# VH-VL binders against Inositol oxygenase (Miox), part 35

Target 1, 258 residues: Inositol oxygenase (Miox), of Mus musculus (Mouse) (q9qxn5)
Amino acid sequence: FRNYTSGPLLDRVFTTYKLMHTHQTVDFVSRKRIQYGSFSYKKMTIMEAVGMLDDLVDESDPDVDFPNSFHAFQTAEGIRKAHPDKDWFHLVGLLHDLGKIMALWGEPQWAVVGDTFPVGCRPQASVVFCDSTFQDNPDLQDPRYSTELGMYQPHCGLENVLMSWGHDEYLYQMMKFNKFSLPSEAFYMIRFHSFYPWHTGGDYRQLCSQQDLDMLPWVQEFNKFDLYTKCPDLPDVESLRPYYQGLIDKYCPGTLSW
Below, E stands for the ipSAE of ESMFold2; O stands for the ipSAE of OpenDDE; V2 stands for 0.75 times the mean of E and O plus 0.25 times the DockQ between their complexes.

## First folded at step 16 (VH-VL; framework fv_rocatinlimab)

Design k3 (from m1 with heavy chain V34I; at its last look DockQ between E and O 0.87; V2 from the best seeds 0.87)
Fold by ESMFold2, look of step 16:
Structure k3 (fold): chain C 258 residues (1-258), chain A 123 residues (1-123), chain B 107 residues (1-107)
Amino acid sequence: as target 1 above (258 residues)
Amino acid sequence: QITLKESGPTLVKPKQTLTLTCTFSGFSLSTYGIGVSWIRQPPGKALEWLAVIFWDDDKLYSPSLKSRLTITKDTSKNQVVLTMTNMDPVDTATYYCARRSPGDYEGWYFDLWGQGTLVTVSS
Amino acid sequence: EIVLTQSPGTLSLSPGERATLSCRASESVDYSYLAWYQQKPGQAPRLLIYGASSRATGIPDRFSGSGSGTDFTLTISRLEPEDFAVYYCQQYGYSLTFGGGTKVEIK
């Protein structure tokens, strides 16, 4: 299971997940949907958003302490090397963490970064720190939300599950709002890439539809490159910008609503 | 026996600031998950959501009107107050306060409404 | 923002008839978060349906909701005299918008 037991930043990581698991509730998620769902915070290009991540270090990551903008290029270049003929997939690597800009707008990191989980049902065993972080979540005292299925029907499909609020869902909805011309696999990977209890832990299959089962291999393939953070030198991002600007011009051009 | 009631001026001149008070009984805004919203309806037209304030003092505003709106509460008086600046004749409407779906925390539907107060903005 | 288009603008029907009201969204309403309200002249809206198909407390069985994605329907199986009113849909997926209304009037 995905419990962190050691690492140079473990205390910060545990604190982030404890806050997340205490405060991410059906009520909280429902308010964040409306707060961010009109994409009226800023007009900017993709590269401007990537540049904003220079000011962000992901507090849920136990192994790295460098700006998330470098991670975006590392992930993209890892995919480019392994899948040279899928240019949309290279772009997924660049884009996947851009929803983290919410942290720069004052959203606490426990509502932006880290592994996601469904609200409205009992957390399953592979949720990070599951045994020690949910005791103060008020949803678990509500009989509507505290059973295995909680508020959900069996196999309702992950598109019908309220995930904890964070950069995955924000970015997915931003991409829909701005009409990105990426394949459906790209949207799906972005939406669920932080749902480690499911795509890595094997939990929550009782909520999955056939579409989710068909898409799982794509999420797992992306995950190989999202975790590609140890030992590589940081890329020379200035030399890479022309290539990725070309992909942006193809799939998500111009000034976008955030 | 849960009630909401809007109060405030019914006639406002252009560029004035409107202040409306929602007074309610039978529930407390300190109760987990409770939110009280303002919604308006221009004569003969559709409803338009304006703002909400929650039990924990969190606030959300309609994006198109955000710069003109302020919502506050006084939990001890069971009151929610809406302030709307720079009124214009197009803001003529019936203004309602409404309770957000109590106990259904995923919902943004309104199960209980005040009677409404017509606010006319005229030169 | 999601625009809700209600049709028809007016339904002229007799008591006892079936009414079918349409609400079409300009893009998919996530989670089927759609509500229906009834409004009579001089009155506040009355909640009928939430979550596309769940009846609010105290709403008679003759009111039912259905639909998903972009297409939603309110059905009144047998109109009663008190059902002649204006009906509004409202979505609450990632924003809050209301439809323009359908007036159900006596023939």
Scores: ipSAE 0.820, ipTM 0.915, lowest interface PAE 0.9, mean pLDDT 91
Fold by OpenDDE, look of step 16:
Structure k3 (fold): chain C 258 residues (1-258), chain A 123 residues (1-123), chain B 107 residues (1-107)
Amino acid sequence: as target 1 above (258 residues)
Amino acid sequence: QITLKESGPTLVKPKQTLTLTCTFSGFSLSTYGIGVSWIRQPPGKALEWLAVIFWDDDKLYSPSLKSRLTITKDTSKNQVVLTMTNMDPVDTATYYCARRSPGDYEGWYFDLWGQGTLVTVSS
Amino acid sequence: EIVLTQSPGTLSLSPGERATLSCRASESVDYSYLAWYQQKPGQAPRLLIYGASSRATGIPDRFSGSGSGTDFTLTISRLEPEDFAVYYCQQYGYSLTFGGGTKVEIK
């Protein structure tokens, strides 16, 4: 669920997106790719990373007031119930927000959490707060980046598009760097689960390849669990750990580079 | 005319700190997107990126050398300074300052270079 | 980090001949973020190619870059005497790394 209620919470969310939509530029994203691209910040296991989630607050999320690790397990269990035959998909549920650990390393919230969008082209209407938050973005003053396609070719594929920096892109790159043995669907879910303008808003289709369109239903399927598993009934995490550790050992074992 | 020039000691003793200055002309570090990097090259070996500083004072370092490196700028003087601590003979190299290509904000390639300065680390 | 392997280490050719230099990445380089440099003895590197295939300003058209993913190529269609030098590739997809270089020497 994405319920934006008025008051201090809404103000916090709006402020975060205002900063995001101001500072997320082609230049910024390129810097972050270089900064994090060597994955030299920390060596740790997936389960250690899951534990770290409880130390951060997502300022873009108006709905969650419990430890983030619980959301990870809730999402995973939701997927597990609906798709018992796809254990890799269960793991995707557990992993999807691990990129938020960047916030613990001092990265500002607007560079970690929230919806994602392509940089290097004009933001489309379904981007949250689109009409009120992009005025100060320097890229929109550049003719190269201010048209519908911007620096991109029609149907170039999302793999060739620079996404705003955040936990999605970071974790996607981290998974590639550490050579996770997950299917391509998993990588799409991780990279684009916060790309709501695309999978929910129906925008940015002019950038999509056929592969992207083929993968879209998976991202949408994942989104169902990401939204609807956020409930007050918290899972017994300790009882679930052995199962998910088994999946971790299968698809992304050992100490990883973050 | 755009130029970059490295200056500093050419001989450093082991465990000492190296301080190099890049003085440039023809562009400004106040310009959006501008970055100046340090890159070194041991004799007869490949190039190694060390650090970059941007117009907005953002800094990035080589992960392997981060603990030893500090990069700063003086925009008014068109200077960028690199300090490298605990020098070792293995750090003997030609040190270059180089400009990140302006205007290509996704690019991390270097379109202009200083001539470089050879720094020898020896007791 | 991404390791760039250049081959051959040395390429011996005569003026007028075609030179083909390879740069292979240990992992796919995103967005074709690859540059090529020329370095002559006692000089700083000179940018030749960026974005895998875009020629830098002032670079002769005999220089061309191609490739994507893990395999990139620099081609000098007809070697001029001034082209004998060391050539380096550099990726900027994952951090910044350079290849070991290919020396193009006169036969």
Scores: ipSAE 0.911, ipTM 0.958, lowest interface PAE 0.5, mean pLDDT 95
ESMFold2 (binder alone), look of step 16: mean pLDDT 90; pTM 0.915

Design k4 (from m1 with light chain G93A; at its last look DockQ between E and O 0.84; V2 from the best seeds 0.85)
Fold by OpenDDE, look of step 16:
Structure k4 (fold): chain C 258 residues (1-258), chain A 123 residues (1-123), chain B 107 residues (1-107)
Amino acid sequence: as target 1 above (258 residues)
Amino acid sequence: QITLKESGPTLVKPKQTLTLTCTFSGFSLSTYGVGVSWIRQPPGKALEWLAVIFWDDDKLYSPSLKSRLTITKDTSKNQVVLTMTNMDPVDTATYYCARRSPGDYEGWYFDLWGQGTLVTVSS
Amino acid sequence: EIVLTQSPGTLSLSPGERATLSCRASESVDYSYLAWYQQKPGQAPRLLIYGASSRATGIPDRFSGSGSGTDFTLTISRLEPEDFAVYYCQQYAYSLTFGGGTKVEIK
C-alpha cells in the first residue's frame, strides 16, 4: 500500500522526499559509497539487525505503524506461502529493509528510506513528487547530469548506473561484501525493490540492459509482497525465528560486517 | 598556479599527537565538490589514504584510523589541518595533502599533491 | 576492503620498450573507478589515469589504461628515460585503497 493521506503525515513524507531530491547527487552518492564501502560500522548477525529495525521509524512510509521487524517477517511469510519451493526468496523478504539501520547510525531519513532513482541523469516523470522536489538539486544545473541519459550510455545496464543512496543500495553492497550465497535475483530484488519509477512506473528503460529486463519480473513479484503484506495481523515472530534462522545459516551465516 | 604544501613537525615522540597543516592556493575549499585529503606513505611502502574534508565540512576517515584522526578546515586561510593522536613509530611516513579532482563528482582520485612532509616518530 | 595487487613488483626494461603493468583487485571495482599514479624518488605521486582508461591532463599519450572488473592494466607504449619510476593503482569504488606499486627500472 502507498496511500498518501493529507495532513501532518503527508507533510512529513513530502519533506523527506524534498530533502532527498535536493541532496541526492552524484557527489553525495559517491561519498556514501566511500563512507560505507568498508562496512566497518558494526559486526552483527542478521537477527541482531532485524531486532534493530524496531528502533527506527520510516518517515517515507505512510502506511506502517508497527515495528519494522514485523513487516520483514510478514513479507517473508507472504513470499513463503506463494513460493514454497524458493527458500532463498523467503529470506529476501526478511532482509529487504535491513539497510534502514543506517538511520540508527545518524544517517538522515532522506538518505536511507523512500523510493530510489538514478542520479547523474534527469529524473523521470514517475519519480514521486518529481515536479515539485528537484528544483534545488545542483546536478540538474549541470549539463552532464540533466539530460535523459545524463552521464550514461544507452542501455548501459543498471549495474553501471549510480542509484540514489539508501537502504536498498547499502544492503545490496553489504550482501556483496559479505558474500551472501543468494542468487542474482535476490540481489536485484534487494537493490531495486524501492526503484518504483522502474518496476512500476515503466521509466528508465533507456538505461536498462536485457539482463535488467529479464530480472524486472522478479522485482515486480517481490513488490507484490512488500506492499500487500502490511496488515494489522502481526506474525508470531518467535515461532518463525527458527525457520528463518535456518535460512540465514544457509545463505548468510554468522557475524557479518555492516 | 595551484599549489599545496604540508607543514608541521618532522619529529614526534611516541604517544604524542601529530598536527599537520595543508596550505593551498589556486583553488577554494568553498567551491562545490572540492575536497582535500591527507595521504601518507611509509618509507619504501605504498600509499594510504587517511582522511578528507569537503567544502561543506563533510569529513570522511580511514576506517582503521578513524579513532585517531581529526580533519578540519579554515576556508578563509585555505588551510586544512590533520591531527593524529597516539603516534607510534609505525606511523613514520611522508604525509601528503592532495586535492580531489574538481568537477568529477563521482571521482575520488587526486590530481594535485603537495610535496609531502616526512614525519618521523621516535623516542 | 578491496585489495589491489600489482604485478610485477619490479619491471626491468630499456628505453623504447613497452611496459605493461597489472593491477588486480580482490573484488570487482564497480564503474571502473580505478586510477594510476606515477611516483619518482623524492616526489609526490602524479595522476596518470582515472576511470580506468581516461588520461589525466598533460599526460603523454604513451600512457594508457585499460581493464574492468578485477583486472586493470597500465601500458607505457614506449618507455622514455623519465618514465622509470614507481607506479601505483588506486580504486575509489568502495573506500580508497592503493596497490603495492610496480617499480619500473632501467635494465
Scores: ipSAE 0.917, ipTM 0.961, lowest interface PAE 0.5, mean pLDDT 95
Fold by ESMFold2, look of step 16:
Structure k4 (fold): chain C 258 residues (1-258), chain A 123 residues (1-123), chain B 107 residues (1-107)
Amino acid sequence: as target 1 above (258 residues)
Amino acid sequence: QITLKESGPTLVKPKQTLTLTCTFSGFSLSTYGVGVSWIRQPPGKALEWLAVIFWDDDKLYSPSLKSRLTITKDTSKNQVVLTMTNMDPVDTATYYCARRSPGDYEGWYFDLWGQGTLVTVSS
Amino acid sequence: EIVLTQSPGTLSLSPGERATLSCRASESVDYSYLAWYQQKPGQAPRLLIYGASSRATGIPDRFSGSGSGTDFTLTISRLEPEDFAVYYCQQYAYSLTFGGGTKVEIK
């Protein structure tokens, strides 16, 4: 379903996923956890981080070639129209891609953007380009990681699964470190919003706990706005800034550790 | 037999730069997943991780000490070198090099340690 | 950053007795990424346990680890004379931190 066969940026997208599926291993993910887990790289506000995304175009996206900063406001405004009563959910839309700033710190995009997948077990069929991109991943030659469950126990819960490293997990942990006062649903949506093989493809349910099943509708609802707001109708960011600054002041104020 | 051994000065003056060498045998730093770390222990106190260098030359540093630390390797000589700048008496400690366990790619524990070298920082 | 608090600070026991050492984390240690080390005076640490409960190569089965979340335990089922040492826990979820140690000494 996510296997793109055409689009103006297809070669770039395929290359990004080929590199991701080759290099995202248990060893790689374990190092990135330690590399980024102390949030000691930069002090800045949320709006400063949003501004940094002006310099970033997501190379895993086959249909879009404009800065991610506009995507943040597009997603937020889409949620605001559909869920006017949930101001925290509007903010999730603004925040969800902020972990992509790692690409501006020298991380290759295949370690930052794109659909995520579990390392430490066999990739399932709905992983994008699954049949053509994993042949050089060394974990698949390891009997600990090459079975359906791999290193995991049945229904262990996605919180116990090592996802491929990228902006989802970085931002989730950054939000925990800085003690954002958002609901648990917000943290969960951000952590798993790029896990398309699961929330859209229906794969990996053998790893899910009841908590994951209860949270799935939230992730699917968020996904509607992430997909539908990637059109070229770009928002007037400056007119929106005061509203979102008010939400930032409420839920994640001030200078934060990144 | 797999061994690691630390070498370098045992006495350093304040503000000077410490350079320590870890020489090891019985394993290679070119082997997938292998990493060598530096860890210190002040007298009578807990252990503190400092830095690691991996088989692919990737490096990580303790966040609180990062500005003072440099780790490098020479795979052909089986050596890892730690440099620590601006030494202070509070940096007096036994310095260990240790191997990150190569058998557990998700693990960050140390299965083999050198004997350690005491470095005293005093005027 | 996760702070590890070990208790008791000192455990005075006789050979043959059971030792129970506690390591409590300030936050949940994800994936139970916790290790235990033994250190005797003038010696380097020795790895005992990794992943909260897995014994390292060559470690006798009288050493066992258990726990998850914020509470972890090292148990020595029957103390031998060579087991009197300081014991440290270490977590490796998103950072590397060590506990302050528990000294197991002869009563």
Scores: ipSAE 0.786, ipTM 0.900, lowest interface PAE 1.1, mean pLDDT 91
ESMFold2 (binder alone), look of step 16: mean pLDDT 90; pTM 0.911

Design kc (from m1 with heavy chain Y32S Y105S W108S, light chain Y31S Y94S; at its last look DockQ between E and O 0.85; V2 from the best seeds 0.00; counts 0 for: pae E 6.1 > 2)
Fold by ESMFold2, look of step 16:
Structure kc (fold): chain C 258 residues (1-258), chain A 123 residues (1-123), chain B 107 residues (1-107)
Amino acid sequence: as target 1 above (258 residues)
Amino acid sequence: QITLKESGPTLVKPKQTLTLTCTFSGFSLSTSGVGVSWIRQPPGKALEWLAVIFWDDDKLYSPSLKSRLTITKDTSKNQVVLTMTNMDPVDTATYYCARRSPGDSEGSYFDLWGQGTLVTVSS
Amino acid sequence: EIVLTQSPGTLSLSPGERATLSCRASESVDSSYLAWYQQKPGQAPRLLIYGASSRATGIPDRFSGSGSGTDFTLTISRLEPEDFAVYYCQQYGSSLTFGGGTKVEIK
């Protein structure tokens, strides 16, 4: 499980998850989908968005305290070395955390970063700090949402599951709105890469369709590079920029709506 | 019995600021999940959502109008106030306030409506 | 944002007939977050259906909703004289938008 027990940033991480697990409700998520669903906050390029992440340190991460912009390049380069023939997959590494720009627009980090979980049903055991952080979530008092399946039908498919609001779903919807020309696996990986209780913990299979089971290996492959490239060795971003600008020009060019 | 009632000016000049008040009774904005919204309808045209304010003071605005709108509440007076700046003749409409259902936390549909107030924007 | 297209624009029927009103979304409406409203001349809208198919309190059994994804339907099984009005759909799954309306009028 991802229940962190030590590290110099543990108090910050636990506080972020306590707030997340208290305030992420069906009502909250539904309101955020409305708030961000028209992509009218800003017009900017992908590289401008990457540059904005220079100002962001992810408060849900117990092990690192450096700007998320460097993590984007670390993840992308890890994928590039392992999968040199899949240029779209390199770009997934660069893109995957760009939804974190919501934190720079005044959203609290507990609504932007960290592991995701389904709202509208009982949290399962592999949700980080599950045993100590959900006591004050009002949905647990609602019989519609407090059972194993909650508001969902068995095997309804993760596309029909209301995930806690954060950078995964924001970026997925932004990519659809701007009509990125990436493969469907890219969209899926970005949408669910923070759903650690599922892709790493093995929970929530009762909500999955066959399509989700077919996509799981892609999310797990991506996770190898997301998790294991979070280290203090920071890449030389300036030397990498021309390559990734070429991928941006290919798959998601120009000024985009955010 | 639950009621909502809109009040404010019925005639404003172009470029003026419109202030509308929704006064309601029979429910409280302190109740979890409750919200009050403003929706307008130009004469002979469809409904257009403007803004909503929730029990926890969270606010959402129509993206196309958000630079002109401010929604606030006074829970102790059972009032919600909408301010809309830089009025134009195309903003002539009936303005409604409406309750977001308190018994359904997964959606933003409106189960109770005020009678509406017609606001005309004319020189 | 999701555009809702209602059809037909006008539906001319007699009392006792079945009315079928269509609402089509420009993209899928997640979790069946669709509502239907009735509006009579000079009156505020009245909620009929929420969640695509759930009848609001006090709404007669002759009103029913169905559909998912991009295609939604309101059915009035037997029109009563008071049912001749304009009907609007509204989605609340991604942003908040209303359809253009369908007028149900007496033939």
Scores: ipSAE 0.096, ipTM 0.664, lowest interface PAE 6.1, mean pLDDT 88
Fold by OpenDDE, look of step 16:
Structure kc (fold): chain C 258 residues (1-258), chain A 123 residues (1-123), chain B 107 residues (1-107)
Amino acid sequence: as target 1 above (258 residues)
Amino acid sequence: QITLKESGPTLVKPKQTLTLTCTFSGFSLSTSGVGVSWIRQPPGKALEWLAVIFWDDDKLYSPSLKSRLTITKDTSKNQVVLTMTNMDPVDTATYYCARRSPGDSEGSYFDLWGQGTLVTVSS
Amino acid sequence: EIVLTQSPGTLSLSPGERATLSCRASESVDSSYLAWYQQKPGQAPRLLIYGASSRATGIPDRFSGSGSGTDFTLTISRLEPEDFAVYYCQQYGSSLTFGGGTKVEIK
């Protein structure tokens, strides 16, 4: 659900993106990697983190009025129904927004939620509000970062690209740090599910390696469930917990470093 | 000429708080991209990053020592102050202040260093 | 956090010889965010390389850095007498950490 209508909700969303597109710079992202790179903020289980989601408000999402944990389970169950043979994929559904817990630690919304984009190069046209939100970004005044490729080499691969900081990048890094035993597809889904300019807009192909292109269908597949599972039909979370705890125990068990 | 110089006590008793001041010249902590960091080195051992403060007053700390560290700046005086609580003999080290290079937005490396000050923690 | 392991601990060479110093990261350092420093006895460290391969201002061209991912190398093509020192690598891609250092000593 990405239907933005005029009014207070649109204003809120626009404001968030304006701040994001102003302050998300190469320097900002590098600092966040330093800040969170040791994952020393909290030790907790995945299920504890899922519980924390209900304390969050996503200011970039005007469509939902129920706890965020429900969206996690909805997404997971949607995937489970469509892909019963891939239990790791079910877990990706549950995990994908857990990085939003940064907001509970004081990070502003524009550094946590919303669409992501590469920093260090010119934002491409499919970036939401691209024409009206980047004028105050200092990186665009830097010749190193203001061209199409910016600081990057052609087809360098997204693994070598600095993404805007947010829940996607944070959780991706967290998963690596904690050695999640998930397949590479899961890591791509987590890291890039909010990279709409890429998987939906068709942009930033000049940065992509063949591996990125090979993984693109997975990110697109995940996106189907992320968008369309936000419905009023809420899952019975309590009945689902045992199943997903089993998956957690399989792929990312125990107390983790956040 | 750019210079950084550490000042403060060279002897601290256990459980006391260490306060070090970095006084610098030749650059300003109001300049975009500039940061000042503290790094320590026990005698004969490797370097350890402690904290950094940036021109925009953003602060980052070593995860392991975060609870004991506070870094502040006085831009008008070209000074950065580090406080470290609950000192222990294991904290005996040469403490350096160093400039975070402003020349590279990606860079969190240190291009200019003070001479360092040896701080001994002993009863 | 990312642990940087430098090897060898000590490298004994003569002036004029080539020095190759290794810095290995416990996990991949994204975008090759790695720096090298030189430290002489009784002195503060001096920045040599940043971004894995970029020489700092005033650093002689006999110093070069290379590598990506988990493996990085500092090379001194021809050792000068003043190059005998301890060398540290530092990563800044995820937190900030230093290696244990490599001492380059005269043979």
Scores: ipSAE 0.843, ipTM 0.920, lowest interface PAE 0.6, mean pLDDT 94
ESMFold2 (binder alone), look of step 16: mean pLDDT 90; pTM 0.925

